# Designs tried in a protein design chat: miniprotein binders against p81326. Part 19

Target 1, 226 residues: p81326
Amino acid sequence: MLHFGGFIMEINHISKILEKEREEYIRNKVEEYLKQGFSKDDAVNKANQSWRTYIGHRIQDVIYNLLKKFLKDSGLKVTTDKALNNRNLPEELDKVKRLIAINYGEYLFLPDADVIVYKVENNDIKIIAIISVKNSFRERRFETTYWKLKLKESPVTSHIKVFLATPDKDNEISYKCPNGKPKKMRIILEYELDGIYFLKEDFEETEKAKHFGKIVEDIIEISKKL

## First folded at step 17 (miniprotein)

Design G76
Fold by OpenDDE base, fold request of step 19:
Structure G76 (fold): chain B 226 residues (1-226), chain A 83 residues (1-83)
Amino acid sequence: as target 1 above (226 residues)
Amino acid sequence: SEEDKKIEELLEKADELLMEAEELAKKGDYEEAIKELEEAVKLLEEALKIAKELGNEDLIKLVEWMLKLLKYLIEEIKKKLEE
């Protein structure tokens, strides 16, 4: 039995739980933007955009914390791109940062990496997986795919698994061919990524598209092969 | 640490209670489900206290989320009882 199986399964409610905060959040933000001199319409639009960002971060934080906890017993560590965005990093995190960097010739850039899973063995760091957390697919629909493809281009990073975690509240990628019509985004994401993990129950399950509850086991299994 | 072990124990027990509560709720035993969840909340509150004492921000956030979830579930089950 997976430790914290209940909490993992009940993550399905994350969207509903967080959505309860929306009304108050929007109201407060609208007021804030009005005070800043924006028009009512602009204030509302800005508030809605702010909410999208906010809720995305909240979901990311939940996923991060869950993974951190669930992977700990396996000796696996987690960090975030945000944590790596510092000038002065501990040696361990500096190594992690370097090991996920993508080469653009004169420059190295980091992929979007909401959660980075790695292990430390005898002071050697191995990157296991990058998890991108998406609440909605309105913007940057294939960004995660881009990063996966870029990571594959280097022998240094080609082994890194790239996963997408999403509640997919708008059912944009929950099914491959709803009503007989192919969902381009689902098909492409599933094809290009190493896995899609849904924070919901209502989705088409495949080898790569699974419930979020499976991500911990999958990561642990991958880690054993590295 | 002893505190870490205690937190882990509390979280594990809370998870067990959550799973039991889910099963109870599926069977229509809503009152008992709520009772189990409320017990889980108590455990998590204790865990939160310890986590705060330790200053473990990530753990604090985790437990706070778990608490939020449990409270949500309790509310949802209560709604079913009222129907």
Scores: ipSAE 0.773, ipTM 0.909, lowest interface PAE 0.6, mean pLDDT 93
Fold by OpenDDE base, look of step 17:
Structure G76 (fold): chain B 226 residues (1-226), chain A 83 residues (1-83)
Amino acid sequence: as target 1 above (226 residues)
Amino acid sequence: SEEDKKIEELLEKADELLMEAEELAKKGDYEEAIKELEEAVKLLEEALKIAKELGNEDLIKLVEWMLKLLKYLIEEIKKKLEE
């Protein structure tokens, strides 16, 4: 039984828990934007946009911290793209950064990598997985898929698993064919990615679509094959 | 460090209490479930204190999330008791 099994399973409540902060957050942001000279309607719209960004970061932070904690005992390490944006990186993180870089000819760019899981063996770094965290799919629906496909194009990065973690609050990808109609986004994401992990209970489970509680075990298993 | 070990022990115990509380709640023993969760909250508050003393930001954030979760669960169970 994985350590912190209860906390992993109860992650299902993340959307509800964080939503409790929304009213106060919106109120404060609206006031801030009004003071900046925006109209009431503009202030409300901007506050709502700010909330979407804020809640996304909060979910990402929770996922990062959980993975960092649960993978630690297995000897696996976790970092984020944010941590890699520094000019002066420790040697280890500099290597990680280079090992996830995508070649565009004259330039190397990093994929969106909210969470990066890697291992260090005999001073050799192996990237195991990248986890993209999405709260909603209103914008950039297939961005994670793009990065997965780009990573596949190089023998240096082709082994890297790309996972999506989401509460899918709006049920955009929870089911493949609700009411007999195919959900294009679910089908494509499940096909192109290595896995989708839901921060909720109400979803259609498949070989690739699982509850978030399974991600730690899956990552550990992948790490043993590298 | 000794402090890290202590935090780990506290988190493990809190997790055990959470799992027990879940089982109790499933059986309808809501009062006892709340009691277990409140005990878990106390353990996490101690862990948070130590984490803050160590200045471990990631651990602080983790424990804060866990606390929010437990408090939420307590509230939800309390609502069921009132129904």
Scores: ipSAE 0.790, ipTM 0.915, lowest interface PAE 0.6, mean pLDDT 93
Fold by OpenDDE base, fold request of step 19:
Structure G76 (fold): chain B 226 residues (1-226), chain A 83 residues (1-83)
Amino acid sequence: as target 1 above (226 residues)
Amino acid sequence: SEEDKKIEELLEKADELLMEAEELAKKGDYEEAIKELEEAVKLLEEALKIAKELGNEDLIKLVEWMLKLLKYLIEEIKKKLEE
């Protein structure tokens, strides 16, 4: 039995738990924006936008911390794109940064990588997976797919698995063909990505679409093949 | 470090209690489930204290989340007991 199995499985409640903070958060932000001279309507709109950003970061942090701890015993390491956005990186992280970079001819750019899983063997860095965390799919719906396709174009990065983790609270990608109508977003994401991991129970499970509780096992298995 | 090992032990025990509590709740033994979750909370509170002493921000955040989760589960089970 994998250590921390209970905490990983119970991640299903993340949206409900964090949503409890929303009312207070919105109230405080509205007050802040009113004091800044915004109208009531503008203040509410800005507060709602701020909440979306805030909750997205909170979910990302939870996933990052869970994976970091859970993968530690397997010898795997975890970092983030944010941690790589530093001028003075430790040697290990500098290598990680270089190994996920995408070539655009005259320039190298990093993919969006909320979580990066890698291993160190004999001072050699191997990137295992990139995990994108999305709370909703209102904007930049295929951004993760774009990065996956770009990573495939180079033999340096083609082996890197790209996963999506989401609570999908609005059921945008939970089912492929609800009511007989194909959900393009689900179908395309599942086809292009290496896996989709749901932070919920109510979804259509497939070979690539799994509960978040499976992500650790999958990553460990991938790591053994590299 | 010794402190890291202690934290790991506490987290593992808390996870075991969580899993046991889930099984108890499935059987309808809500009172016993709550008791085990409350014990898990105590373990996590100790872990949090140690993590803060170590200044490990990631670990602090992890344990804080785990605490939030356990407290939420306790509340949800309590609602079922009142039903």
Scores: ipSAE 0.775, ipTM 0.910, lowest interface PAE 0.6, mean pLDDT 93
Fold by ESMFold2, look of step 17:
Structure G76 (fold): chain B 226 residues (1-226), chain A 83 residues (1-83)
Amino acid sequence: as target 1 above (226 residues)
Amino acid sequence: SEEDKKIEELLEKADELLMEAEELAKKGDYEEAIKELEEAVKLLEEALKIAKELGNEDLIKLVEWMLKLLKYLIEEIKKKLEE
């Protein structure tokens, strides 16, 4: 029984709402870079790059807080990879970290998992899903699929669902075959991931490609099977 | 706690008002939709005050996002009233 669904359903406005902050953000960042001695052209370029990173983190933050609130009544907890990189972890989060870490021989790394959903059952932690938040696909386009494939390699992590959440403002993955021509990035992402959740209305919906508002119900249903 | 229960009640009521406002806007009842969204804003302003008193940073961020969303929707509906 999903409550508070109106606010999660309306998340499709997030890019437009946050874009209103862009002008002031850029102005402040240009001033910072000029004070550091960069040329005006370099300061503007660096400020625009900084904005792209900032807005991605802001979208992640909104998703995190919404999921944390909306999943709580279903007994599900939510954390972030940023929180897991803290040096002094509570025992619960330390267990979450160990349960998603991937072993590379003498090294141990966390997958790039912006938001992690888990449950605590009889003092055991079960990782339900990892959500990667991508504002654009200019760089590291298939990183999420790499982490899904790595998680599938171990029986300890193979059950973990890997989702992508994106506004996809530039329509890089919104349609499978625009004008009859296959879009490689959309096709591969949809094939390899467990779901793609769009933070907008204009995209091709499939069994795996859905409006973000459906993610809560999907996570709850998955959690019942684990 | 009692404060936690009150915040939950305020958020639930605001969500109900948001859903009703969306249906009213679909019907073209823009003035009524705006009134419901403005009521939801007042409820969230109360929730924000309590969340700040509790020092719950995640809840503060959630309510601040919800307020931004409601204010955005009010502005968009007001534009439709202009034609």
Scores: ipSAE 0.716, ipTM 0.884, lowest interface PAE 1.0, mean pLDDT 89
Fold by ESMFold2, fold request of step 19:
Structure G76 (fold): chain B 226 residues (1-226), chain A 83 residues (1-83)
Amino acid sequence: as target 1 above (226 residues)
Amino acid sequence: SEEDKKIEELLEKADELLMEAEELAKKGDYEEAIKELEEAVKLLEEALKIAKELGNEDLIKLVEWMLKLLKYLIEEIKKKLEE
C-alpha cells in the first residue's frame, strides 16, 4: 500500500543528521548576541536556548513534508499550527482551525498540534489526527496530554487522535528504569495519548509506542473508520 | 502536469533504490548498496532541479531532506566497507 516506505523507515536517523547543523548554528548565534552587547557566557546560554527552538522546528518541517507527500494519495491533507495562525487564512484552513480550537469563554486557542491531518469529503472537513513534535521534554513534559484531555471533553473533537513524535534526544522515555519498570513520564504519556512515534532506532516498543515509520499506515487505517 | 509526473517518477524510483540498498547492506553487500544509493542521489538531484523550476517550496524541502538522508546513509555504509 505504501510506495515511499524506504524514506519513512529511515527517518530514525533524523536527530543525528540534523545535529550536524548545531556547531555552525551556535557559532553564528553567539556572534549575533555578542554584537548585541551580551557577555560571552550569556551569549552562549542564549544560543543554546535558540538551538533548542530551531531544531524542534526543523524536525517538525521534515515530518510535515513527509506526511503531506505520503498521505496525499490516500486522500488525506496535512497542515500545521503555524499555517493556521496566518491572518489571511483560506476558507478550508479556517474550517480546520475552528474544528480543533478549544473554547475558553470569549477566547479560542489552538492545542499544541504541530502537524494536523484531515480529510475533505463533500465539502465537510474531518480532523483525523494531530501530531505533537518534541525533540526533548525539558519544561513541557505533559503539555500534549493536557491538549488530548481537552479535546476529549467535546463531542466535536473527541474523535481526534493525538500522537507524540519524538527522537527523545535525552532518552527521557525510551528505556526502562533499572528496576525493570517503564519511567513514570513514559507510562503517563503512553496511557493518555493515542500513540508515541519514535524518531530513533532504540527504545522499548509497545502497541502504542513504535517507530515513526509506522505512522502513515496507522493514520490511513484510522481515517477509514471515520 | 508533465513536470509533476516526472518528479513523482523520480521519487518513486529513488525510494525503490533506497529499499534495495537497505537489503543489500543487511547482507553485507556494502559496495553494491552504495552504488544504488548514489544512483538514488542522482535521481533526487534531478527532482530537486525540477522542484526549484516549479517554485514548489514544500517539494524542495522534502527532496532536500531526502538527499541529506541518502548522503548520511552512504557515509555510514562507507564506514562499514572500510572496517
Scores: ipSAE 0.735, ipTM 0.890, lowest interface PAE 1.0, mean pLDDT 88
Fold by OpenDDE base, fold request of step 19:
Parts: structure tokens; C-alpha cells; sequence
Structure G76 (fold): chain B 226 residues (1-226), chain A 83 residues (1-83)
């Protein structure tokens, strides 16, 4: 089965592959910001910030497409929060949107959901998992945890698994206690989330911290229990 | 569709070749690994062509990523051959 295929396993190189685009991207953005009247220093800073956003989206797209492909044969479907931000949604996606919504009393808001995995059985939609894709943990470090906790508060959404997928290129959460010092973020994320999937080989593996290659199998297994 | 099936077959074969190439590389058979990956690239290029003809944007993006990956791996193995 393609679930453990080469393309999934070799995702380890995603950061290096996409980083090759950085130089050209930065150069183009710097030029753009200079034309807008920014100083050289400001242009460089803005370009770097833009790159961080851009590379994050690129990684998300890769993960989305891989999951879409490798889950398809199992009858599972995938979408994104972005796809759900339309006023006119197909009935299926409208149902998906409603089934992941978090109640804030007067308002319903969607969790950050880079990838949403669901199944359709007998015209009923069941949300299986939400995958948050993070390239770095410089900002909003516990945002995914927040959404997991919020989803747990409702019987409508409490069953939804929340996973984090990351290359963790800077080794921010790859190890729990490197050199005997606890890494707060790793410990908290692993504790609160249903799993962390690394797009790399060099990490501390646990029951919840796994290589990305395991995510397809795990999702399929979860789907069978719903 | 027939085209979708063909793409799936191409992707599956490319994946198999990738796995074989990785095993070859682990054994130090770098030249053969590169040949396998180059064949996989050809399969993906065909898949990409079909995907573009179908206008399937998600599939296009997927195959483009896969191509980038294979090309990267080929480059990395070539570096090892030069060592």
C-alpha cells in the first residue's frame, strides 16, 4: 500500500528543497519593497518576514496534496480552512465547516485547520482529524494546542484528532530534554495534541511523536473507529 | 477516468522506483539508484503532462513537488558519487 511509499518517507527533505527558492524570492521581494519606498533595511526585514509566510504556505500545500492523494483510496477526503471561507459552499463542505466550528456563545469560529480530514458515510460527514502545519515555532507556539483544547470542550468536536506536522528545522521541539533541559514547547505540544508528525528523521520518537510517514496509517485507523 | 488511472499507475511506479533507489543508495549502488530515479522522473513528467491536460491543479502541484523531490535526491546522490 502506498501509505508508506517513498514519497511520504522522503518528505524529510522538504525544508532543504524549498529553501533553494529563498534567495530568488528574497531578492525579488526586496526589490518590490524598495519600489514601494521602504529603506534597504526595512525591505530586507519585510522580505524575510514574507519568506517565512510563503514557505509556510508551500509546506502546507505539499502536506495537503500528499494527504489528499494517499488518503483517497481509503475513501477519506481532505479540505482546508481556506476552502471553507467561501460564502457559497457545496453542501458537503458546508457541513464540514459546521462540524468543526467552535462555539463562543454568540459566535462560531473555525479553528486554524491547515488540513481537515473527513469521511462521508451514508450522507453523514464525520470529521476525523485536523492537521496544523508549522514550519517554525517563533510565533503562536501554542495556537494549535488552544484549538485542540477548544475542540475537546464540545461533544460535537471532542472526537476530532488534532495533529501537528512540522519539519522543525531549528530543532525547537524535536527533543524533550536535550542536555537534560526540558523543552517546554515539545512537552506541552505532545501532551495536549493527539500527535506530532515530523517531516525529518532526527527527532525523539514517542507514542505521540512520530515520523510523518505514519500519519496516513494513523488517520485511517482512527477513521475506522468512527 | 482512464487518464486518472494512468496517472495513478505512473505515480505508483515512480514511488516503487523511489523506494528501490533509496535501498540501492543505502547499499552504495549510487549509479543504479540515479538510474532508477531518472526513470521515475520520466514517469512523473508524463503524469504531469496528463494532469495539465486534465486541468487538475491539485494533481499538478503534487506531481511538481514529487519531481522536485526526485531531482533533489538525484543531486544529493551525485554528490555522494563525487566523494
Amino acid sequence: as target 1 above (226 residues)
Amino acid sequence: SEEDKKIEELLEKADELLMEAEELAKKGDYEEAIKELEEAVKLLEEALKIAKELGNEDLIKLVEWMLKLLKYLIEEIKKKLEE
Scores: ipSAE 0.775, ipTM 0.910, lowest interface PAE 0.6, mean pLDDT 93

Design G76
Fold by ESMFold2, fold request of step 19:
Structure G76 (fold): chain B 226 residues (1-226), chain A 83 residues (1-83)
Amino acid sequence: as target 1 above (226 residues)
Amino acid sequence: SEEDKKIEELLEKADELLMEAEELAKKGDYEEAIKELEEAVKLLEEALKIAKELGNEDLIKLVEWMLKLLKYLIEEIKKKLEE
């Protein structure tokens, strides 16, 4: 449909593709932890936690590289919170960092953002969107909504769109009212955030809850309004 | 650069082949769909070679993901063909 639409839309297979790596990954990690002196039960628990961290970073990398490539021709740039936490930032990234910082009185902190989209016009930087990438909702269920609310408190940051991207493998937020019962996480996330983008096919679509394949078009449209 | 333009052309053609392959698979033309995807793999393998020569780590990761995706789709369509 759109430019590179096939590859963006087929990201819905990401969980199945990456899951093929799990068995070997877990076996290797269990062996590593056993060699470090952990009990079998501890080694298995640590290996499973290591996998969750690994797959989360892997999904973030895919999203970052797709967005970086597909937004370039629209004059949009992409960076990450990891890049912004480096000690010696280029001037452009230092400006990006300052433009998303949250004031806590005497303290200044960055929101927990995975991917940041911005544009540069004559050395003026405008932050377009922040994308939080969540593989699962076992912990920090509403972290993204907290940062959206903090960004809304200042006219300098209130325009910034805050999106959530997730495969939602365990169907924790895929449907608003499964079996007629409101799902708190889905309802609150959809209400507070500017959009939820699913990296899978089977979920309840709404104005704010969409296939990830729509995100490039949405970001470009938003950038035109700024 | 000329290398960047070449990679862009390869990626665009691979995307066209992917979309055509999905349409063929919907029609039940699995053998032709696989043929289109295999051609897309060849284009991405060329793009990967150029990205590695450039030392562009982000582009390398992108093309490696695209290759993983195409190979996954080929295997899924082959399963349908054998059923």
Scores: ipSAE 0.707, ipTM 0.877, lowest interface PAE 1.0, mean pLDDT 89
Fold by ESMFold2, look of step 18:
Structure G76 (fold): chain B 226 residues (1-226), chain A 83 residues (1-83)
Amino acid sequence: as target 1 above (226 residues)
Amino acid sequence: SEEDKKIEELLEKADELLMEAEELAKKGDYEEAIKELEEAVKLLEEALKIAKELGNEDLIKLVEWMLKLLKYLIEEIKKKLEE
C-alpha cells in the first residue's frame, strides 16, 4: 500500500541544502563569463541569473524523481514539459501532450507545466495534475493562475488540477495577512489554484496551502475520483 | 530485475531508518538518531552503485538527492549534540 516516505516529508530542507552550493557555483560561473569577455559587472549579473535557473531546475528534478518513485505503485505516471517537447515522442507521451495542449486558433501550445501526472486506463490516458515549480516570485508571479484559467476553458482539460510547489524562501506567499496586511499574491494564488505545496516548514496552512509531503496522498485521492 | 528489487529494498529500508531517526531526534536521542542516519547512508551508497551500473539516470538523481538530504540531517543533529 502506498506509504508517505520519510524522504518526501523531509524535502522541506531543500532550500537550505542547495543554498550551500551557491557561493562556489557563483564563483565558477563568474570565472567562466570573464573568460568569455564579459565585464565584471555583467559576469556577476549573469552568474546570479544562472544560479536562479540552476536551482529552479534542481528543485524541479527532485520533485519529479520523488513523485515518479512514490506514485508508481498507485498506477500513476509522471513526465515533464521538457520530455513532451522532444521531436520524436512515443505514442503515450504524444497523447499526453495533446491532452494538455491549449488551442490558440492556428496554434497549439503547452501550458507551462514543469511536472505532469497522468494515468493509463484501458489504453486511455487521463491527465491528473500539473505542478508548476517556482523557486521565487520576483517575476511571472501569476503565470500559473493564467494556465489554470486556460485549462478551465475546455471540457477536455477542465478537470486537470493545477498545483504550485515552492520553497518560497523570501516569504512572498507564505502568509495571507502578514502583519495584518493582506498579501495579494498569496490570496489570489490560493483562490485560483487547486493547491499550493510548500517546500518549507514556516507558512500558513489552509485547505489548499499544505506541506509538500501531502501532495502524494492528494494526487492519489484525485486519481481515484477520475 | 533482481537489481531493481535490491534497490527497492535498500530505499525502503533507508526510508524506515530516516523515519526512526526523526523520532529519536524529537526525543533528544541525538547519538542514536545519527547512527540510524549513518546506516541509511550506507544503504543508499549501495543503491547508488547499483543505479549507476544500471545506467538509470532518474534513479541516480533520486538517490543522490536522498544522500544529500541524509548528510544534511546528520550535520544538523551533530550541531545540536555539540550544544
Scores: ipSAE 0.734, ipTM 0.891, lowest interface PAE 1.0, mean pLDDT 89

Design N37
Fold by OpenDDE base, look of step 18:
Structure N37 (fold): chain B 226 residues (1-226), chain A 83 residues (1-83)
Amino acid sequence: as target 1 above (226 residues)
Amino acid sequence: SEEEEKILELLWKALFLLLEARRLAEKGDYEEAIKKLEEAVKLLEEALKIAKELGNEELIKLVEDLLKRVKELIEEIKKKLEE
C-alpha cells in the first residue's frame, strides 16, 4: 500500500502552486491599477483585495476538479451550485437541484453548495454530499453549519453529508484548544458538520477533522451505504 | 508573465497526473500508473526548461521538488511490479 503520507504531501503542493499564482496575479493587478492612475500603495492594496476574492473561487475550482476526477471512476458525479443556477437545466441536474432544496414554506432555496456529489442509479438521483469550500472564516463563520442543520430538518435531505474543505491559512479552526483555550469555531463546526477536510498538514486530526486527501475515500464509502 | 503562467499550468497538470497515478497504484494498476507518471515527467521537464530560461530559482525549485516526487513514485511502483 502506497503510504497515505505521500498523497498528503502532494496535496500540499496545491498551496505552493496557489502561492505562485498569487504572486503572478498581484503583479498583474498592480500593473493594471497603476495604468488606471492609482498610486503604488493604492494599487497594491486593491490588488490584495482582488486576490482575496479571486482565491476563494480558485480554491473552489481546484477542489471541484479534484473531486470530479477522482470520483469519476467510482461512478459518482459532481456538480456545483453555479451549474444549478440555470433556467434551462438538463433533467439530471434539475433533479439534483430539487433534491437539495430547502423548504421555507412558500419558497424553496438552495443551500450554499460549492460542490455537490451525487450518484445515478436506475434513473434515480441520490445526493451523497455537499462540500463547502472556504479559504477564510472572516465572514459567515457558521453558514455551513446553518445549511447542515436545515438539511437535517427534512427526510428528503437529512441523509446528505455536509463537509467543509479549507486550507485554513490563518489557523482559525486547525486546533481545538491551542494553548489550552478552546476555539469555539473549530469545536462547533466539527460537532455540527459531518467532516472537516484540511488542505494542509498542520492541524489537529480527529475522527471528523481529516486531511483533504481522505475525502475521496470517505465519500465513496458513504455512497456505498446509500 | 506568459511563461510563468505556462509553468504553473504544467505543474497543475503534472500534479493531477501524480495524484491519479497514486490512486491507480493503490488499486494495483501499476502499469497505467507508470504511464501517467511518465507523462508527468515530460510536463515537468518542459516546465523546468522554461523556469531555467526565466532564471526563476523559486519556480525551478518547485518544479524540481515535484519532479523528484514523481520519479520516486515511479521507482516505488517498479519495485512492486518486480515482486
Scores: ipSAE 0.391, ipTM 0.775, lowest interface PAE 1.4, mean pLDDT 90

